# VHH binders against WD repeat-containing protein 55 (WDR55): the designs that were tried, part 5

Target 1, 353 residues: WD repeat-containing protein 55 (WDR55), of Arabidopsis thaliana (Mouse-ear cress) (o80775)
Amino acid sequence: MEIDLGANAFGIDFHPSTNLVAAGLIDGHLHLYRYDSDSSLVRERKVRAHKESCRAVRFIDDGQRIVTASADCSILATDVETGAQVAHLENAHEDAVNTLINVTETTIASGDDKGCVKIWDTRQRSCSHEFNAHEDYISGMTFASDSMKLVVTSGDGTLSVCNLRTSKVQSQSEFSEDELLSVVIMKNGRKVICGTQNGTLLLYSWGFFKDCSDRFVDLAPNSVDALLKLDEDRLITGCDNGIISLVGILPNRIIQPIGSHDYPIEDLALSHDKKFLGSTAHDSMLKLWNLEEILEGSNVNSGNASGAAEDSDSDNDGMDLDNDPSKSSKGSKRKTKSKANTLNATNNFFADL
Key: E = the ipSAE of ESMFold2; O = the ipSAE of OpenDDE; V2 = 0.75 times the mean of E and O plus 0.25 times the DockQ between their complexes.

## First folded at step 1 (VHH)

Design n12 (framework vhh_sonelokimab_d1; at its last look DockQ between E and O 0.41; V2 from the best seeds 0.00; counts 0 for: pae E 7.6 > 2)
Fold by ESMFold2, look of step 2:
Structure n12 (fold): chain B 353 residues (1-353), chain A 123 residues (1-123)
Amino acid sequence: as target 1 above (353 residues)
Amino acid sequence: DVQLVESGGGLVQPGGSLRLSCAASGRTFSSYYVGWFRQAPGKEREFIGAISSSGGSTYYAVSEKGRFTISRDNSKNTLYLQMNSLRPEDTAVYYCAAQKRYFSGYTYEYDYWGQGTLVTVSS
């Protein structure tokens, strides 16, 4: 199912318990859509949240409020039921705010165009932490709740680890020779995966952030502007050639396509029940993909099997990569937001290879 | 930190063609999304189109329906705007602009701007 938003969306987020999805648009609007499993996608609300681009959107307070961040340096909270402004932080950052993630139930993190990261208490509307970790825009953030550490990527080609307990930047990687665009934590906290402008995924081992431990190049040369954790072994990529792919990590391989747009992918998100993947691109479209059907369509009705082994001729061979990353390419660099996404309860690990 | 210099403007007859250049000073141009804008007297800046950092993807405003072509040569740090079938309403100051983030038609999304070059289309 799909709908034309009338302008490109920077980010999307799904309501934590109901069938609503929010989009923050490049023209400063906030849109709210209701969807259902029979492919109905209807706009429920349109709000002029900001005068400049609405670069990030996140539900808070069990979905009663939506927080938006903007190129105008502000952060705004909007009531979902009424559409009314609840709070306005006009000078939240000194520079354009381009990323938001949920950190705890009552805190969010924001990042700006000059490398500043701030942590906010959503009830008190106050800043509890400030990290000046980078020399270029913040491109992605993800949170490790067990250790209270925020992993941050930047256009300066590095990642940093910001320790919320000590209020200090604990680690920073060496320059990777490319911009880091997106980030997820996988393998039960043991690996950090970064998407880059040239299409390489950089794999870092937790705690050993000076250099990456592994590289996956099969998505090159298409930039990986969006990453979304599906489970501890699989992630979803959104690339500037418009292709959305399911990718396995250690063993590293492209498992299968999920969907596509004709223009660069801007953002990806999962619905609260993990049945739908939402995608936006530079075509003004919001698309919802039925993941259960797409991923389950790669196996037989008679059983659940690892998709990584489908089409193997023998038990010794394992699954070969057969996706060709060179077939379509739009060589472009995009700023994108990496959402913190914890998919621990279910494993949709099926592939058609 | 990037400085942009447009050139190639001037007077041209209706129906004519003109190619504008935009050169980046002192930095590698290949890391930037780059766009062309124009501004007629008394109007806001209007988006024409943009090209990706590699040059592999272009995006045009609907108003330009195939008359204008954007290209880039990263080895020369130069962006081009080829304009064909020019009309009097194309008279404006033309600007190139750059940013490192994404495709955009909104002026506030661009961090670096050139000084502009005047194009006049008149009989």
Scores: ipSAE 0.036, ipTM 0.532, lowest interface PAE 7.6, mean pLDDT 81
Fold by OpenDDE, look of step 2:
Structure n12 (fold): chain B 353 residues (1-353), chain A 123 residues (1-123)
Amino acid sequence: as target 1 above (353 residues)
Amino acid sequence: DVQLVESGGGLVQPGGSLRLSCAASGRTFSSYYVGWFRQAPGKEREFIGAISSSGGSTYYAVSEKGRFTISRDNSKNTLYLQMNSLRPEDTAVYYCAAQKRYFSGYTYEYDYWGQGTLVTVSS
């Protein structure tokens, strides 16, 4: 299904538990659309959120609120039910805010066009951390929760790793001539994948961020503007040619196309149940793809290719080997009750601030 | 910083054609979306169209679709606007603009602007 938003969209996000999708528009509006598997997208709400482009959108507080970031340098929280403004951080950044991600249940990260990253407490509505490792726009961010590390990509051609525990930039990659445009963590935290301007996917090994460990070039020369993790082995790419693809990581391959726009892909998101993929492009369109159906159809076509080879008539002469059933002894498997110490480490990360 | 310089403006008769050029400075021209705007006297600046960084995609304002063609040569760091079937209403200062990542008809999304070149369509 698809809908014309009336203006070019930037960021989209799905509600974490209901069939609702939010879109930030270039004209400063925030739209909410209700969707159903059998129905068209219906606009449920339109909010004038910002004076300039709404570039990033994220649901927070279990979907009760939406945070938007804008070219007007502000961050806004909107109540999903009422559409009311909950909070407005004017001048959240000194420059246009480009990206927004959820970090924890109570924290978000934002990145601006000049390379500044800020961490925000959504309850206190305050900036807890600031990182200035980059010299160009923040293009993408992803968070490794286990290590409390933020991975950041920039138009300056570098990747940085920000440690939220130490409030320091832990590492930064070597300069690349290619802009890094998107980033995901895959393979159970062992690999970081970056999309680039020239269409190459750069693979980094976790902990070794100076240089990439591998390159995947099959999407070149089209820029990979959006990356979305599907699972630990597969990601979805959005490219400047408008093509959305399913891509396998290690082994690296294009698995199949998912869909396309007539214009460059801007953003990708998954529904709460992963049944739908949402995409925006520079064509003012929001498209929802039935990802479940698309993926099921691919499995059916792979099964029919294996049937032809069985005809080899191997005359297996049935030698009657009299295998004498030796009485193997009942070894008493001692049930060692390993006490799973549920370390409820509710690391109250913000208690010491 | 990217500097943009428009050229090719001048006087043209109604029904005529004109090709504008925008020369960009710097090595990063190929990384920018670039577009054309125009501003008639006493009017707001209006979007004409833009082209992606690679040149693979173009976007035009509805009003200009079919008459105007935008192209780019990244090897020359140059943006072009081919204008056909010009009308008196097309009289304006034409501007090229650049931004890093988005197709946009909104002026506030563009980071760099040229000084403009005047196009006059008159009999």
Scores: ipSAE 0.573, ipTM 0.816, lowest interface PAE 1.0, mean pLDDT 89
Fold by ESMFold2-Fast, scan of step 1:
Structure n12 (fold): chain B 353 residues (1-353), chain A 123 residues (1-123)
Amino acid sequence: as target 1 above (353 residues)
Amino acid sequence: DVQLVESGGGLVQPGGSLRLSCAASGRTFSSYYVGWFRQAPGKEREFIGAISSSGGSTYYAVSEKGRFTISRDNSKNTLYLQMNSLRPEDTAVYYCAAQKRYFSGYTYEYDYWGQGTLVTVSS
C-alpha cells in the first residue's frame, strides 16, 4: 500500500505498539497515518510542526509523544492523541538538525549539520551533554545499550563512538575515503555496518574502530542512504537508485529485492511487529511493504509452515498442478528455477555494478 | 564549506547548444548534492536538475528532461550542465548550488550558491 504525502518525507517512524506511522516532510509538516492489513493507509493528523524541513521523527514515551527535528534548528514534542505541542526547544542546536534516535526511556540523541551531537533528558527537557567529534554533518546514529555507547556517522567520512556514562568520545575511525551515510549494529553487538556514498557497506568489528574489518563492495554504484537491521544476520538497504534490498552479512550477499521507488530512498523503518517495512523517497510517496508476504514468497500467510527455499519456489511457481505435464519431476526443476530467479533478480537491481 | 563560480553563459541562437561549468572550491565538494537552477526576470527561481555526490544518480525537472544533461568531475571539483536544443524561453541567469546529503528542488534547502551566469537565446 502507498500514499502520496504531497511533499517529500525525510523521516518516518512507526508507533511501538499500534498501527500508526509518522512522517516528517520537507515543508515542515508532521503527518500521522493509520494503516491496517487490508491495504488501508489513512492520514489521521497533520501538524504544522516547523518553519523549515522536518528532517527526523521519533515516537517516545511508549508512543504517547512524537519528537521532530528540523532545519529550523528546533526540536518539537507533539502529543500523539491531541496533536498539541508539549515542548518546543527553539534553538536546540545552532545549526539544522538532521537526526534523532531514542537512547533510553528518558534520553534522546540529536545530530546537526555542523557535526554537533546533543544528548537530551526528555523529562527535564534539557541538554545533558554535547559531543563535537565531527567536522561535517551528522548522517546517522545507533545505540549499543549494553555498553551505553552511541555510534555516530558523519559526512566527514568517519564514525565516532561516544561513551554516555563518561560523556567522552571513546574512539573515532580513520577517514574511510567516503561519506558515511547510515549505520546499524548487528551480529549480537559484534559488528557495526555503515553505508557509504559510493554504494559500499563497511563492516567494523566492535572495539576496533580505527579501520573497517571487511567491505561489501559492488553492492550498488549509488549511495546506501538507509540501513535497517532485520535480525542479527540480515539488514535492509535503501539506495540512491531507489532500490530496497534484503542483504546478508557474513556471509556478505544480496538475498533478494524487497521493493523500489523511482527516486532516491530517504528513510526506512520497521513496524512494531516487523510485519511492515515503511519507505520514503524523493517522489513524495510513503510505501508500506508487507515483509511477511515478501520474505515467504507467498500472497497468503502460511504460519511459518514454509519448507526449503527451493520447495517454496517450486510451489509458488505452480499453477494448474493437475494439468501440468512439465511438473512431473519437481525436485530437479526447483533447483534450476531457484538459481535462475536469484540471478535474474540480482541482475535486474544491480546490472550497473 | 564550498564556494561556487559559474561560467560558460552567453548568446546562442535558437536550436543551439551551450555547456555551463561550475567550479567549486572547498574540501567537501565531493560530499555534496549539487544542482542547477535558473531565474528569468520577473519569475521565481526554477529547479533544472541535480546530481548525487558520487555522480551515480541524476534528477531532472520534467520539463527539462532529455534536453539537459548534468555531470560532475569530483577530481576537478567541477559541475557541468550540457544544454541542447535551446529555446528563447531558456533565457535566464543560471545558478549552481550545493546542499548536504538531502536532495531538494526547493531553493531554501541549498546551502551554497554561485553568483550566476547569463544565458540568452535569441536570433
Scores: ipSAE 0.076, ipTM 0.521, lowest interface PAE 6.4, mean pLDDT 81
ESMFold2 (binder alone), look of step 2: mean pLDDT 78; pTM 0.811

Design n13 (framework vhh_sonelokimab_d1)
Fold by ESMFold2-Fast, scan of step 1:
Structure n13 (fold): chain B 353 residues (1-353), chain A 123 residues (1-123)
Amino acid sequence: as target 1 above (353 residues)
Amino acid sequence: DVQLVESGGGLVQPGGSLRLSCAASGFTFSSYAVGWFRQAPGKEREFIGAISWSGGSTYYAVSEKGRFTISRDNSKNTLYLQMNSLRPEDTAVYYCAAGSPEYLKRLYGSDYWGQGTLVTVSS
């Protein structure tokens, strides 16, 4: 399902417990949408949050509030139920704010266009920590809660690890020759994966951040702008060519395409139950992808895909082997007709719509 | 009173080349990243490419990489787009735009827009 937002969205986030998705738009508005399994996607709220682009959006306070960050240098908290503005930090940063991440239930981190990272106490509306490891815009952040360490990527081509207990930059990578655009932690905290401007993923081993331990090359012809962890072994990539892919890490491989836009991907987010993937791109569209259907259609368990499926284990639904003990002597007599709910990056990119 | 004025558009045959110019005034051109966008009939405006304030970095949409080259001359406050191997699908109004380096790297859209110049590719 999809909806035309009327303007490009730079950030999206899903509510942690209900079927709501928030989008921050280039025109400064914050939109809140309700979705359901009946393919409905309905706008419930429109907030005039900022006078300049709304670049990042996060649900906080167990989904009771939404925090937005803007090119206007402010951070705004909005009540989900009413749409009322609850708190407004008009001079949160000295430069445009482009990234937000939840750290704990009571703290968020923000990053700006000049490389400044700030940690905020949401209860007291105060900045508790500031890090200035970078000399170019902050592109992404992710948090290792067990060690209280924030991993930050920057357009300056480096990654930093900030210790929130000591308020010190613990480590910083060498220059990678690329802008680092996105970051996730995988493999039970053992690997940090960064998307780059040149279409590669850089793999860092936790504790060895000077240089990457591996590279996933030839993933995309241009930048990998968005990364989203699906589980400890798989992530979702959103690229400049508009393609959204499911990717495996160690072994490094493209597993399957998930979907596409005709324009560069801006942001990706997962619903609270991981049933839906949300994507935005430079086409003003918000698209929700049914991940359960897309991923189950490529599996060998028959009965979950719509239509006849070729993903049965051995006997095209097992029925023939259960009833006929001589079936294996005949070789392959299975029906050739099959349908699967899988995406093809080349074919669906030029769908007949 | 920021102004961006595009020029160089016109009718060209498939396989031909055009060079577009964008003259900037009313702001410190050399401090801004600048880029090109286009809008084809019945389609949304799309990003083509951008160049950093110094000219040291260029960024292209995947479909334009290899056919289009962006450059700038800060002494003349002018942005250029060299278009080669033009196709009927390149028929569009071409717009120049100015914004911070981070803005043009991250999204379609900009702080300042020109009025556009029409490019028609037909036989």
Scores: ipSAE 0.017, ipTM 0.363, lowest interface PAE 8.1, mean pLDDT 80

Design q01 (framework vhh_7aqx_2)
Fold by ESMFold2-Fast, scan of step 1:
Structure q01 (fold): chain B 353 residues (1-353), chain A 123 residues (1-123)
Amino acid sequence: as target 1 above (353 residues)
Amino acid sequence: QVQLQESGGGLVQAGGSLRLSCTTSGRTFSSYAFSWFRQAPGEEREFVGAISWSGGSTDYADSVKGRFTISRDNAKNTFYLQMNSLKTEDTAVYYCAARYYSGRYYPSEYDYWGQGTQVTVSS
């Protein structure tokens, strides 16, 4: 099912317990949609959230609030039930804010156009930590809850690991061969996977971040702007050719296509029950894919795809981490830099799949 | 933030040619569509042409298709409008504009604008 949003959406997120999806649009609006399995998408709310593009969206507070971040340098909290503004940080950053992730139930992380990362206490609405490891835009973030470490990717071609307990940058990679656009943690915390502008996935071993340990090149040459963890062995990729793919990691392989847009993918997110995948692209469309139906053949090899979350790992990962890779790895600011450069390779890759 | 500056406008005879330049300053974004718009006295601002950052896709208004060519030089942070076979009806202030890439070319959807450069085509 799909709906024309009227403007490109840079960020989407699903409500943690009800059939709602939020979209942050290039015109600064925040839209809230109700969906069902009968291909129904109905806009319940439209909020004029920001003066410039709304680049990131996250449900917080058990779905009672939505936090949005903008090119206008602000972060806004909106009440889901009423649409009312409940908190507005007008000068949250000194530059455009590209990305937001949930860190804990009471903290969020934001990253901006100049490489600044800030950690916010949602109860106090105050900045508790600031990291300046990067000199170029923050493209993605993901969180390792067991070690309280934030993994950050940047358009400067490096990845940093920030320790939230000590408020110090613990490690930073050497320059990769290209901009890093997206990031997820997989293999029970043992691997960090980064999407790049040239279509390569870089695999880093946890604790050895200077250089990558492996590369996956089968998505080249299309930039991998969005990454979303499905389970410990599989992820979903969103590329600038508009193709959405299910990819296996170690062994590295394209498992199957999931769906497509005619334009570069902007963001990916999973519904609370993991039945739907949401995608946005440069076509002003929000598409919801019935993931259970699409993955019927693949699930025989990953019978515990939902059950992997129900293993002991799901308690340490939390709902926040299930959604964090889809948002922290989206690289929406990078999309303004590089998607047009790779657009011409788009249709050939789809045809060859 | 992206800033845009036009140059190359002026007076030209009908049937002549002119090349407009738009130089971007600050951080340049490859996902941005760059476009030319024009506004004649007493008229609304209208779309002229668009180019993707890669230069791999271009689009033109029907009134200029085949006469105007848009191109870019990413090393110079500059994009161009080559205008050939100019007509008196092409007289207007020409604006360069940038937006996040999409298939829609309405002025209201562009995030950044230049100051404009006058093109006058005499008979």
Scores: ipSAE 0.006, ipTM 0.262, lowest interface PAE 11.3, mean pLDDT 79

Design q02 (framework vhh_7aqx_2)
Fold by ESMFold2-Fast, scan of step 1:
Structure q02 (fold): chain B 353 residues (1-353), chain A 123 residues (1-123)
Amino acid sequence: as target 1 above (353 residues)
Amino acid sequence: QVQLQESGGGLVQAGGSLRLSCTTSGFTFSKYAFSWFRQAPGEEREFVGAISYSGGSTDYADSVKGRFTISRDNAKNTFYLQMNSLKTEDTAVYYCAAGKYTRWYGSSDYDYWGQGTQVTVSS
């Protein structure tokens, strides 16, 4: 199911317990949509949240409030039921705010276009921590709750690990050849996966952040703008070519496509029950994908037999991707096909001349 | 000192073409994303088109898709807006903008702006 938002959305988030999805738009509006399994997607609320682009959106307080961050340097809390403004931090940052994540039930983290990261107490509405490890915009963040450490990626080509208990930057990677655009933690906290401007995923081992331990190269011809963890072994990628893919990590492989837009993907989010994947792109569309249709190697019907056979072919070599010329060759062929799909998407992008 | 300088504006008849250029100095060109915005008399400044840091991604406002093309030349520290099939409603002051974002399209997303160049499309 899908809906035309009327403007590009930079951020989406799903309500933690109800079938609601929020979208933050380039024109500064915040939209709230109700969805159901019968392919119904209806706008319940439109809030004029910001005068400049709304870049990030998160449900907080068990879904009672939505927090939005903007190019206007503010962070705004809006009541879900009424749409009323609850709190407005007009000078939250000195520069445009790009990203927001939930840290704990009462804390959020925000990152701005000059590399500043702030930690906020949502009840006291005050900044508790500030980190300035980066020299360029903050692109993504993820949180390791067991160790109270925030992992931050930046357009400066580095990631940092910020210790919230000590208020210190614990470690920072060496400069990458390219911007880091997205980040997730996988493998029960053992791996950090970053999406890059060049269409590669960089794999870092926890505790060894100076340089990456592995690379998933040629995943996409251009940037991997969005990453979303599905489970400890699988993630969802949203790329510049508009393709949304399910990929496996260690062994590194493209499992299957999930869906597509004709334009670059902006954001990805999962519903509270993981039944739906939400995606936004530069086409002003919000699309919801029914993940119940995704079957991984189950012999459910005759159509799945081909998919199972293809997966088995990838696994038949049973060795490290980096050390197997045959497996690497197969990976290259599949990645080349991904490049062809991007050329087709790019062609469509320019074809309407 | 960072500077952005537009050129190529002027008067053109409907159905005609113009190429706008934006020449930059004072920063590392290859590390910036670029955009064109326009402002018609009595209207707010609106997005026209953008090109990413790598040059691999472009986007356009719906009103100009298929007619306008944005491109960049890193060797010349210049980026362009090729405007084809011009309409009277394209009449506006056109501004070039540079920022560290590869994909953001709001006017506040850009650190540096040119002074603007007038484009007038007559019937």
Scores: ipSAE 0.015, ipTM 0.393, lowest interface PAE 8.2, mean pLDDT 80

Design q03 (framework vhh_7aqx_2)
Fold by ESMFold2-Fast, scan of step 1:
Structure q03 (fold): chain B 353 residues (1-353), chain A 125 residues (1-125)
Amino acid sequence: as target 1 above (353 residues)
Amino acid sequence: QVQLQESGGGLVQAGGSLRLSCTTSGFTFSSYAFSWFRQAPGEEREFVGAISRSGGSTDYADSVKGRFTISRDNAKNTFYLQMNSLKTEDTAVYYCAVRPYYSKLYTTPSDYDYWGQGTQVTVSS
């Protein structure tokens, strides 16, 4: 299911327990949508949150509030039920704020266009710590709760690791490739995966951040703008060409396409139960993908990526997506639906990779 | 209202240099990728160079690689084209253009949402 937002959305996030998704738009509005398993997607709220683009959005406080970050340099907390402003941090940063992540139940981290990262106490509405490891746009952040370390990526082409207990930058990578655009932690905390401007994924071993330990090359012709961890071995990529893919890490392989937009992917988010994937792109569309339906009943032929071809062949043969006889009767209906949807169109595109 | 205004064009002798500027208003500068295009008399508009949202990635047409440099200044809401070692073949009207995201595949004029009015660059022999 999909809906035209009327403006490009830079950030989306799903409610942690209810079928709600929030979108932050380039025109400064915050939209809240209710979705159902029967393909219903309805806007419940529109808030004029900011005067400039709303670049990041996160549910906090067990889903009772939404925090947004803006090019207007502010961070705003909005009540989910009423749409009323709860807290407004004017001049939260000196520059446009483009990234937000939940750290703990009472702390969030924000990153700006000049490379400043700030840690906020949500109860006191005050800045606890500040990091200035980067000289360019903060593109992504992810948090390792076990060690209390924030991993930050930047348009300056480096990754930093910030220790929140000591308030010190513990390590920073060399400029290895191109701009780093997205980041996730996987393999039970052993690997950090970064999406790059040139269409590769860089794999860093935890504790060895000076240079990458491995590369997933030829994943996309252009940037990998968004990454989502699905499990310890698989992630979802959103790319500049509009393609959304399921990707395996170690062994590195493209498993299958999930969907597409006609323009670069801006953001990706998973519902709390991982049944739905939300995507936004520079086409003003919000699309929700039924992952359960796409991943199990699909009549999809996954292409072999040149960088992961040998690792893909035997692993893909081991996947029993359609070998259940009872699933085959239901799968005939799903295969019929799959032939008509964007996933089948994306599969045709990947046939020539 | 989105506005893009070019400046810095003019007449220059072959081997000389010019710096073009494109000043923008009506949108959040840091949220966009920028490009320069040019159009010679009787020819179609062609790609010259592009710069990503962060400014860390750039792309150039083969005819200008090594001679032209694109850059951006978010504090001034302005982006630039530094043109060195100018040739008579560089004579054209130069246009600045904007789109929401950088891509090495976006070298076609129809891929761009907003355009400046153009500035004339004339390179004499």
Scores: ipSAE 0.028, ipTM 0.416, lowest interface PAE 6.9, mean pLDDT 81

Design q04 (framework vhh_7aqx_2)
Fold by ESMFold2-Fast, scan of step 1:
Structure q04 (fold): chain B 353 residues (1-353), chain A 122 residues (1-122)
Amino acid sequence: as target 1 above (353 residues)
Amino acid sequence: QVQLQESGGGLVQAGGSLRLSCTTSGRTFSNYAFSWFRQAPGEEREFVGAIRWSGGSTDYADSVKGRFTISRDNAKNTFYLQMNSLKTEDTAVYYCAAGYLPYRSESAYDYWGQGTQVTVSS
């Protein structure tokens, strides 16, 4: 099921317990949609939230409120049932706010265009902490609740790990040769996966953040703009070419396509029951994919003909070859390719200007 | 708000060169990424190239890579598209655009110039 939003959405989020999805639009509006299993998707609310693009949206307070962040430098809390403004932090940041995540029941984190990360107490409506580890825009954030550590990615090509208990930057990666656009934690907290502008995923081992431990190369021809964890071994990627894929990590492989837009993917989110995947792109569309139907239909061998066809199609899983120790470019080969790619990128960057 | 003004368009022979300029006014230059898009008659608007001046990285469409170069001059609040080895298929109205991220989609850009015509003769 899908709906034309009338404007491109930069952020979406699903309600934690009911069939509602919120979208933050480039024109500054916040939309709220109700959906059901019968392919019904209807707009329940439209809020004039911001004066400039609404770049991030998150349900908080058990779904009673929606928090939005904007290029207008503000953060707004909106009541879900009434659409009324409940808190408006004008000049929350000095620059456009790109990303928001939930940290605890009373805490959110926001990141801006200039690399500033702020931690907010939602009850006191005040900034409790600030981190300035990055020199370029904040592209993504994820939270490790067990250790109270925030993982932040930036257009400066590094990730940082911020300890919220001590209010200190615990560690920061070396420059990765590309902008980092998205981030997830998986493998029971043991791995951090970053999407890059070059269509590669970088894999970091928890506690060893100076350099990546592995690379998933050639995943997409252009950027991997959105990452969404499905389980401890699989994630969903949203790319600049509009393709949405299910991807396995260690072993690194493309499992199957999920869906597509004709334009770059902007955001991905899962419904509270993980039955639906929501996607937005630069086509003004919000699409909801029945993930249960897509994943079960593609992976079920329900007869000899279906099993035979899948076996024939999978005679050579090319992605498995990337993880084969004898053919893997792990270590020196990957570093050699990265060096060549870095030189090519550098040559393009400074080409006869 | 940001205002964008293109200049440098015109008629050029195939194999020739043109430099397009886009001058910014209003908000500060340093807060935005800048891009060039073009639209040929009867075609959709397509991405040409973009520059991020935090870090200075550039991105180009495959059709222009190696022939076109995007650059900036922060002191003049101006960014440029240097077009070399021009082909007849480069004929289009060229638009400059500004936004926070240099995505290849035109909808990622909040501010647009009025456009400048480039015609490449055979």
Scores: ipSAE 0.054, ipTM 0.474, lowest interface PAE 6.8, mean pLDDT 81

